VH-VL binders against o27280. Designs and how they scored, part 12

Target 1, 266 residues: o27280
Amino acid sequence: MDSMNVPEVLEIKRIVEESESVKTFIFSWDFRREVRPGQFVMVWDFRDEKPMSVSLIDPVRSEIGISIRRVGEFTDRVHGLSEGDLLGIRGPYGRGFELMGRDILLVGGGIGMAPLAALADEATARGMRVDALVAARTADELLFLDRLEAAGVNISTCTDDGSCGFKGFAHERLLTLEENHDMAAVCGPEPMMFQVMRILDERDVPAQLSLERYMKCAVGICGQCCLDDTGFRVCAEGPVFWSQELSRVREFGRYRRDPAGRRVPW

## First folded at step 11 (VH-VL)

Design Y49
Fold by OpenDDE, second read of step 12:
Structure Y49 (fold): chain C 266 residues (1-266), chain A 118 residues (1-118), chain B 108 residues (1-108)
Amino acid sequence: as target 1 above (266 residues)
Amino acid sequence: EVQLLEPGGGLVQPGGSLRLSCEASGFTFSRYWMSWVRQAPGKGLEWVSAISTGGKSTFYADSVRGRFTISRDSSKNTLFLQMSSLRAEDTAVYYCAKWYIGRAFDIWGQGTLVTVSS
Amino acid sequence: SYVLTQPPSVSVAPGQTARITCGGNNIGRESVHWYQQKPGQAPVLVVYEDSERPSGLPERFSGSNSGNTATLTISRVEAGDEADYYCQVYDDSSDHYVFGGGTKLTVL
């Protein structure tokens, strides 16, 4: 089990406004507890607890960042917090991304760019070439562009409404790109990830994809995040999966389980 | 049947050269990273070299860097290892290995013996 | 260079549980893979990513990894399990695949 299973109460050191709906909360972190891009933490506001991906890993400043999109009651409360306020953090949990090769492709949609931004920092620090396809519904929802650019990432943007970059979906933009990479990392809406994975497979590009599921315990016990046909637990065997693994998952790109365990289509 | 076949081993003098090949069948060769791993007689496993799916990126153990060259031909489903400036310590059974998940190898050839001796 | 340390040999009676350790500095932060090699044969993957089993491998094989030690556990050991076992990681700092020295499992 993980070294920290009890939430540690941490002070919000800084808040970064990423977009109208997304904020990054920065905390001091003891890096004796290693954290990898793609892993998640459980965030506790003393009323409820939710899994959130780590979007910033800064060993120099001894800080981590958690990017949170405002989507419901819990995130509404969190977004109402200020610097100096407290949150409970436990983790990190799950399987993170593994870097292979010398050049990688990142494909992210919306808040899915959060873990990929952290991965981009690690990859660039290692001297890897990083191309990033950043997708969103509109230009104002594109995340981490300045941060990625500052890191030396080659950015391609895609928006549903064409307000920035390629007009269309991420997989459509990907089809227009000819270059193959040593590996790819993907995170975003599951229908997007499904289409992107198919393209990458056809191009013989090894790919890792980060899934989102309802998650309660984060330690592989409750089974709420189990994937059909495989029994994979997103919190334990994931959230990062290889395309080879996801090819065995029937529900991938098709449906997910809600808190009651019911099938909910994408 | 999924398999890797490794012809090309043999006896070579110190300073000599040898080219190993590994022919893949039963899986989509072009979709996987490939590696060479060797085992000296009575010794453990030692990774030698790796190559990406498209062959764009290659990696080498420090012990063979500058002397060995890994390559692949997708049209022939074949992996190669060009060895030069061979040394006695290069004597080993050489295995080709298929990448699986993460950094693991799930399919191995039966190996080919390379003996470097005067 | 990153170093993995295995005991040279482990002995176990049939039906008992064998545990083979792999030591490394903060190995618990790495993904550990295990291979079985019988005399005159190529290695076979038996555990990957610390605790996952490849298809076709019996549930008798399991793995764990924490702190400075990874462990391969073989329950209800059979005569056919007699082999050399190797742990393996990838060292990101040197871009090397690293194998342990191997452990000979003897079934008494």
Scores: ipSAE 0.896, ipTM 0.941, lowest interface PAE 0.5, mean pLDDT 95

Design Y5
Fold by OpenDDE, look of step 13:
Structure Y5 (fold): chain C 266 residues (1-266), chain A 118 residues (1-118), chain B 108 residues (1-108)
Amino acid sequence: as target 1 above (266 residues)
Amino acid sequence: EVQLLEPGGGLVQPGGSLRLSCEASGFTFSRYWMSWVRQAPGKGLEWVSTISTGGKSTFYADSVRGRFTISRDSSKNTLFLQMSSLRAEDTAVYYCAKWYIGRAFDIWGQGTLVTVSS
Amino acid sequence: SYVLTQPPSVSVAPGQTARITCGGNNIGSESVHWYQQKPGQAPVLVVYEDSERPSGLPERFSGSNSGNTATLTISRVEAGDEADYYCQVYDDSSDHYVFGGGTKLTVL
């Protein structure tokens, strides 16, 4: 495990442009180091380091994929890279998703679909029925649709502007879906996840949700990703939490802390 | 108080049938997967069966598949285990158990003894 | 089938630290749960998800999991800790809940 804390310098094998703002970077991976959907890695561009979810797990090709949305200086630099360039990768870290049952619902918003896409691959490979509610602001921001379809996932889309699928938010679309599943996995904007969790709880559907917080060490030491009241560390006890765990977290869906530790609204 | 009560155990002959029940109280029964775990006299714990919240999915140990049926009634907060074609090796204390996080069980009944003997 | 291996017994003096191991192939990649069972009683969850404690459990109980071995650690052992301890995982390949054979902890 100690070796996991040292970044391995890896060559970008391929880059997949998922959308205008999202790229998937593919690396050769030694699967003696196991990785599960929902886990994250720390990506190091030799200047800064950021946590990123694993979006592709391909044991056949011995590859992993990391999907990165362009949102700031670090991701700008990374998006400027080309195939053959180098990045430091350490991990994987955190608690990943657990699959329960025979049919599952995936609810994802924007880049939140990254870990869910990996989970979908695992679930379908296991012969599970997978329904996915894919949400985005606009049609062009819907992620992994072709990939999910190819995997046999039943896809429902919703967009804020109605440019594709249901016009509205993920939780609104969910309310129109009557079928209950054995479990659900949720990842996206926290306000979305908060609303989705409430609906799933009311429907008696066990749910796992992947949280996003500022992470520095990724090993549960620095406390930067600590959730108020519970003391849960997103990098250690998460990022995947069960709904019953998050119900104890006061800040969930309400606020987050910035790198300086200040409370900021969503 | 959170509790699981397990009536229905008893003596049955080989090849016979028996239905166990587990009544839940103190928590929202419908929100949790439920399981049966058994323990033969002087032996360890053995998982028997699990049912999802809505009852849509059921899972069985190889040792009981085809003979046992797990079900639930949310209106009665009750879990059931219908046992048929009972064998001597099915003799055990049967516990109902509540799903917690992951695949852990946080609440257990006190168990009911099922004895299969001629 | 997936198999969990526990030592049949562990002895410890009061105030000392007991360590109960649970062996399994690549168990470090699995979520391990631990149960305490006293004679004539139902099992009680003492550790879940490798290292988490249920509410009400003392800090003396802790868990770890890596490689091929999960470990339940009970510090400052008390007479009341004498019990059977079982580890448990879920085997995705067979859709089975798997328990270890149990370890009898004797407090000397």
Scores: ipSAE 0.898, ipTM 0.941, lowest interface PAE 0.5, mean pLDDT 95

Design Y58
Fold by OpenDDE, second read of step 12:
Structure Y58 (fold): chain C 266 residues (1-266), chain A 118 residues (1-118), chain B 108 residues (1-108)
Amino acid sequence: as target 1 above (266 residues)
Amino acid sequence: EVQLLEPGGGLVQPGGSLRLSCEASGFTFSRYWMSWVRQAPGKGLEWVSAISTGGKSTFYADSVRGRFTISRDSSKNTLFLQMSSLRAEDTAVYYCAKWYIGRAFDIWGQGTLVTVSS
Amino acid sequence: SYVLTQPPSVSVAPGQTARITCGGNNIGSESVHWYQQKPGQAPVLVVYYDSERPSGLPERFSGSNSGNTATLTISRVEAGDEADYYCQVYDDSSDHYVFGGGTKLTVL
């Protein structure tokens, strides 16, 4: 599953301002190294390294995109970069999404929409019907709406403050939707994903969910991203899991491990 | 006990029709995609057809498209395969198979023999 | 159509390691699953997602997948391991489940 273990220094070709806190960095990519929606890369700014989901896969232009939310020191530095600057990228790693059926539901929250946007492109290219429930705290934090619309995705939005679409959380909006799909893909805050998964299970909709954990090696060696009760490594067996797998994971939706390995609640 | 039972096999003439059934027990049938896989005598496995959980989407191998119809009844925990315009090359043991993850099959029936012969 | 190629037969002595290959164009980018089928029985899933083992399967069964070849490895082979083994993938371009031709494992 690993296509590259040594960071390749790549030039930032373009930067897309997705929101106030999210930028997409676009790089030239050699597609002899295949990449799937849901997989991640390790981004190295020559000081630190962080896992980031691939949000754009464009074989025609030979480009990939990585969407990064500004949340800390590393991402602050990255957000300070300009087109033409350099970053180290190694990967891709992990299990990506699999497409099943003819119509799929995407449920994304915040930056969780990054891998789902890439999945939407693949699904629509295959001629699948794609419905997307896009959630955020506020309207200005909703991501990739124009891109999804241009791809032919049927979009439903929800915001915590009601500034756009349904006022409430993603799982609440989902309860108001009656249609079932052949498959669902979910990515966002873990409490959101937990509730969404429960609803999808009750509706007999097969679902894949992308988890986020602290990662160091990205190759299943260090164990920092191990999930309790199963021993699943998010970097190796994930980050995309089937609901059947996550049903066995006690910590899912409840807590995670910090960089020191301590339990911290969501 | 988790199991799939396939009655309905038998002898049929070329051009004839036959309906297979697969009854599921021991798991929540409605939560899983289902498939038919066949095996000609002394030959390998060949996927035949698949159906989504709600039955909304169906898929067929090129060799059977237009002749076979897959369906399901959740209230009866039963999967069906309606076969028409049967050919000698359709002679095989037919297995029903449960979708697992990653598009693998974790549960299989014991299979039912369909023989197409004049 | 996507094609998976397996050797028709593999022979191994008891206690030795058997390796069954499955060839396919860029199969390393696909998820490969393996099934065991004993005479007169239905297939049984023994490896999924290249290297994952279903619950109840012994650690003697393992899998790998890279480049153009996936491999099922059975260590410390027992007489009971004698069976036909099939690799399987899903072809996204044709929406077909694709099986290899099968490999007969003989325990000498």
Scores: ipSAE 0.913, ipTM 0.947, lowest interface PAE 0.5, mean pLDDT 95

Design Y59
Fold by OpenDDE, look of step 13:
Structure Y59 (fold): chain C 266 residues (1-266), chain A 118 residues (1-118), chain B 108 residues (1-108)
Amino acid sequence: as target 1 above (266 residues)
Amino acid sequence: EVQLLEPGGGLVQPGGSLRLSCEASGFTFSRYWMSWVRQAPGKGLEWVSAISTGGKSTFYADSVRGRFTISRDSSKNTLFLQMSSLRAEDTAVYYCAKWYIGRAFDIWGQGTLVTVSS
Amino acid sequence: SYVLTQPPSVSVAPGQTARITCGGNNIGSESVHWYQQKPGQAPVLVVYQDSERPSGLPERFSGSNSGNTATLTISRVEAGDEADYYCQVYDDSSDHYVFGGGTKLTVL
């Protein structure tokens, strides 16, 4: 389908409580419109529109899931919705993850696990070995553990406070893991991703990283999600980038731009 | 200068064996997946085999699976293709190719001719 | 196996625009790469990930990909652009790198 489609009004089929701050909204989906892990959709609550990663792709049930963290006014409104309520969904957009090899490492932080959970499902379905490093501030913020375990994913957890698994940051935990993989997929706080990418590069592990930026149009027209120096549009050339691409992006891991175009630190 | 050099080609009889090598220079060889791509005379490009950075995973085209073995030596910056049970249809120029982004190949060797003939 | 279809040949006058197509089932959802090969030479990457240009390639080379067709566009064609052009994707279902049959571009 055309990337410039108008939102389709869809009924929330189910809501899964992932954590105190994260809900997954499940919708019926026509899979004639293909969707890949790492791609995003624009979610419209008839007042505002925000990009959200697809966290569940279920062709058997003809469903997709969108995991949303409660962080502001828009997400607060969405979190107030119930099953049977309506949302506008347009997409999917952007470049998704590419699976390469036979064993992959997933490194996710917080809500960054959303697209990685979908990727894990695809990878395991293909018979790949999947190791996942799931990081969060606290145990209560670790996402999709049961789902990943059920899929056969080998999980390592990391929490800032040590409430579950390794006490520390994802990149610190990664340093303690000796095994190398054919490729890695990374998604989470940009400072985390920056450190993880460095380690993976040193280990000669090809890596893909999913970036988050302010998106307005989602179709590469408005330029609001452009990355400095390269001109990469996160909505068009991303949100998934190879580490080789991000190595050319000066702002990566250092700053982002707010809706007004101002530099804001991470 | 970034380059791939491919010695080892030549004439071999059907059923014979041949080992190709590809020496890399000008880039960090160990950081990239590598592939072999071949081109029969007057024909198009055909992917043959790929190997991961650490050599842990190898992939083969259906046409060569079970007969060809891809390997690499990072200490020597060298990629190998061991060919066995060679057939006439394996006659081609064999290119060594470096993985780039999104499964593209940005660096190619000049190729080495392998001729399988009785 | 996944199949990429290219026209066997395309002719264009100097200074005009050449368009080479690569057809594949839902190819728009795949990353398409393009290679230029001149006689007796190794292939050269000219477009990757549908529309990105490697460093050193002129802006005359561009790519697009949607639906069932990817297109390599060469504007202001020069005599030096005469070559064979191949599209390429990766087929996840078979774990194969797949090339198109190639298109011979003739500059008239």
Scores: ipSAE 0.913, ipTM 0.946, lowest interface PAE 0.5, mean pLDDT 95

Design Y6
Fold by OpenDDE, look of step 13:
Structure Y6 (fold): chain C 266 residues (1-266), chain A 118 residues (1-118), chain B 108 residues (1-108)
Amino acid sequence: as target 1 above (266 residues)
Amino acid sequence: EVQLLEPGGGLVQPGGSLRLSCEASGFTFSRYWMSWVRQAPGKGLEWVSSISTGGKSTFYADSVRGRFTISRDSSKNTLFLQMSSLRAEDTAVYYCAKWYIGRAFDIWGQGTLVTVSS
Amino acid sequence: SYVLTQPPSVSVAPGQTARITCGGNNIGSESVHWYQQKPGQAPVLVVYEDSERPSGLPERFSGSNSGNTATLTISRVEAGDEADYYCQVYDDSSDHYVFGGGTKLTVL
């Protein structure tokens, strides 16, 4: 496990254009080092390091995929890379999703669909029924639709502008869906997740939610990703939390800490 | 106080049937998966069955599949285990257990003894 | 089926540290939970998700999980800690909850 903390320099095997702002970088992976949906890796471009969720787990091809949204300087640099270029990858880290039941609901927003896509693959491989509510601001930002469909996932789409599927937010679409599932997995903007969690709780559907926080060490030492009041470290106790855990987290859905430790609103 | 009460145990002959119940109080019963775990005399813990919150999905250990049926009544906050075709090896203390976080059980009943003997 | 292996017994003097192991193939990738059971009583959850403690449990109880071994550690052992301890996982391949064989902790 000590080797987990040392970045491995890997060649980008393939790049998949998921959308205008999202690319999936595919790497050869030694599956002696197991990875689970919901876990993250630290991606190092030899200048900076950022946590990224694993979006593809393919033991057959011995590959993993990391989907990265272009949002800043680091991701700009990474998006400028080509197949054959190198990145440092260390991990995986964190607590991943745990599957329960025979039918599950996935609710994802934007890049939040990344870990859920990996979870969908696992769930379908296990013979589970998977319903996915995929949300985005616009149709062109909906992620992994073809991939999910190919996996046999029942997809419902939701867009803020109504350009595809339900016009509105994910929680609004969820309210129109009457079916209850054995469990749910949620990942996306925290305000979305907060609303979705409330609905799921009211429906007595156990839910897991993947949180995003600023992470520095990824090994539970630096405390940069600590959640207020509970002391949960997103990199160690998360990033996947059960709704029961998040109900204890005061800041959830309300604010986050920036790299300087300041409270910033969502 | 969070509590699980398990009446219904007793002596039954091989091939017989018995229905266990577990009444929950002190928590929102409908929000949690429920399970049965048994323990033969002087032996370890063995998972028997689980049921989802809505009762839509049920799971069974291989040793009891086809013979045992788990169910629940949310209006009564009660979990059930219908046992049929009982065997001597089914003799055990049966615990009802509440799902917690992950796949752990945080609340257990005191257990009820089921003895299968001729 | 997935199998968890525990030592049948562990002995420790009061005030010392007890370590109870739970072995399983690649158990480090699984979430391990631990239960304490005293004679004539129902099991009590003492550690969940490898290293988390339920509310009300003393800090003396801790857990770790890596590689092929999960470990329950009880520091400053007291006479009241004498009990059977079971590890537990969920086997995704079979949809079974799996318990270890249990370890009897004796406080000398």
Scores: ipSAE 0.908, ipTM 0.945, lowest interface PAE 0.5, mean pLDDT 95

Design Z13
Fold by OpenDDE, look of step 13:
Structure Z13 (fold): chain C 266 residues (1-266), chain A 123 residues (1-123), chain B 110 residues (1-110)
Amino acid sequence: as target 1 above (266 residues)
Amino acid sequence: QVQLQQSGPGLVKPSQTLSLTCAISGDSVSSDSAAWNWIRQSPSRGLEWLGRTFYTSKWYNEYAVSVKSRITINPDTSKNQFSLQLNSVTPEDTAVYYCAREYPRDYYGMDVWGQGTLVTVSS
Amino acid sequence: QSVLTQPPSASGTPGQRVTISCSGSSSNIGSYYVYWYQQLPGTAPKLLIYGNDRRPSGVPDRFSGSKSGTSASLAITGLQAEDEADYYCQSYDNSLSGYVFGGGTKLTVL
């Protein structure tokens, strides 16, 4: 039940280059098995294993996509792979997003847009109105814009350098937007999420936020992804949390634990 | 609009083979965007999935363990239909049999059903 | 007998909210999508809910599905006389390598 699963070795069906640093790896999926936006999988390259969010859920093509940002040795290796190569996929794990209401706001930063892109597809398929605030450092790091547009999402962009859209941070752009939504989903750098959550709370907009933590087992056993005070396991009780839940998490937006378990500031 | 039309005998003797056909209109049996199922319903056993056939680069068949040794589901692309054969039937196989399509857009929910065929196994 | 467990019967008056439960295990509902079917007397089952909580076109929004853990639930709000039918939940079971159904719930509108 809560045991670690053996990775399923899957062939990379397609690779989509999302940006210079982000690729989406597409795999065949048996859609009898549940997979939800906001859930993650453990990707195994036969040397190391890392948690990655599901960014594409396509039952028509029987495919899922995993978007991976090049940030270290593991991701460097994965980015070196080609279509037809193999990866181990374990999961999906974690609590995904819940959809409620008619109007949803997505706020994403960088690779944080990965799970939100999947959520956008689901929301639009359900006939919801979707607004997305897509943030990145620069214009070339903005993810999934064409995909979101094609899905009928209303997009607002934000870049740190002003190379596209609003110049500034996501929470700053959000302050300029007065429209209220029935629900919000947020994913990105934790400092961003923290500020966004604050604004959404002030506006009484229910919000779900996807956290990133060091995960080892992904099944709630090892405790590496435990959040202080609450004991929430990001891999089991998360990675998607309601703002009310995160309000109880002291470390949220303030610090995280490194692989050695030490506190490190954001 | 996709429709499934069932045909076949409603009476089969014990130890004989139950044979039913499901004709497809509005879709193709070889569509890579569908799976074709047989389900039966009886008061004693309720709804019971028997198996399915589908095409994805090649033909695949999946059968319920309970009938795997006795069941064959065959697609017929020339007639755009698929059939059910259940060998060595017993009175326990008496049921209303349905063919049904799984629709990928509906996450492979069975969105189209045949009208059902009562098959009675009796001497 | 059925892999998925449903109450054999449910009832309500017009306008009421009725819920039908479907209990499974980690080998089915816990990991696989849940579907709901409505079966009117003398007819084939009709897909009512797919993917745990999604409605096909033509299904009123008064029908809703939910799933938590190894259990699923069908909720009917604003109960109408026409809702009197049998309702079945369905999922896939990896231990059985096949689709499984609940025993069905006969819903009576009083």
Scores: ipSAE 0.867, ipTM 0.924, lowest interface PAE 0.6, mean pLDDT 95

Design Z16
Fold by OpenDDE, look of step 13:
Structure Z16 (fold): chain C 266 residues (1-266), chain A 123 residues (1-123), chain B 110 residues (1-110)
Amino acid sequence: as target 1 above (266 residues)
Amino acid sequence: QVQLQQSGPGLVKPSQTLSLTCAISGDSVSSDSAAWNWIRQSPSRGLEWLGRTYYRSKWYNEYAVSVKSRITINPDTSKNQFSLQLNSVTPEDTAVYYCAREYPRDYYGMDVWGQGTLVTVSS
Amino acid sequence: QSVLTQPPSASGTPGQRVTISCSGSSSNIGSYYVYWYQQLPGTAPKLLIYGNDRRPSGVPDRFSGSKSGTSASLAITGLQAEDEADYYCQSYDNSLSGYVFGGGTKLTVL
């Protein structure tokens, strides 16, 4: 058995309040071990375990960050934790983002900005020009703006209610942007990603998209995160996919399977 | 600019202790970022990591399994250096020994190396 | 005998592209960062690539690193005479709880 499959009990080093519903939990990390933007870890609160994207990768401080949105019982418990408390972390797992070219576009919605924030840091560190379209329902749900700005990212905001930036959806804002990039990375609600991907494909911009599915084992064994027709396992072959790969996935942007394996619409 | 300067005898008799020192300039042995390593190189064994020492609120040492029972790496904050002690040497320990720094900026790659010291184990 | 496997030798003519492979396992390259070192004759190894594909300052962009699965690769484009050296890959091995090196590749520029 691979050592990465054993949860490591780690102390919460710091907690960053990103928004009313999102906290970033920071842990010490041994950077001999590889961790890439777009990869996820399994977070264990000694009762339940959930996959969470890595949102911060800081080799200088020897830290990683995991951003968690408060959405249910598990995340409620985790959000109740304090600095110094313990969590089990195993991973990282999955395929992360690949950087190419000189100019990169990030399109993120809500908590989907978590892996993209990490990607932004890496891209800027590599001397790439980074444009980020950050979308949320309201202004107070826009994530990582200060962090992205500090990193030198060119930010465009989009909110459903128009409380900040462009009023509308991410794909609508994207249509108003004429500039093409060498590549794009996308993460957020799947309907958003679906629309964004279509636009990027029409523009011949290579795109990577991070999918969210119910994951149980994270090691490609249980099949809970399998995508229809392709057999892609989000935890193993993903969660980051190229647009060409997702074009083969019939369910993408249309439906998903719940924990019971039932097909449910978005 | 960070530099590592090695010193120590180049000849050691079998069963004796090999001792080398690596003096640091431009950085601190007790830096909370860096780690300080010993590596050796021989035709027979290639490059071989021996161990490292580093300070993170307290001192830590990690040793290669192959030499763990015989090796000691000690930092000296007063002199800003760290040393290698390898006990009970045999001809198989004949090699060029290097000290090297790991640095977080380079994802803890060994970005600075000493000049190397040939140590010959012979009667 | 080395934990990481490299071809013992490689060669190319000036201007050519040369690739040096480094094969490992899930206990090292598969999970840990890969580093590459260049060693000129009579000198200490020099960090050439860190973090799988990153170049330290001063390293020409004709050097590139990549990793896939349990294997890594160093590519040298526009080969120059000065590139004649030994090249070593390095990673960490969790089963050995220590850093491991490849056997080295002697690159000859013809």
Scores: ipSAE 0.886, ipTM 0.933, lowest interface PAE 0.6, mean pLDDT 95

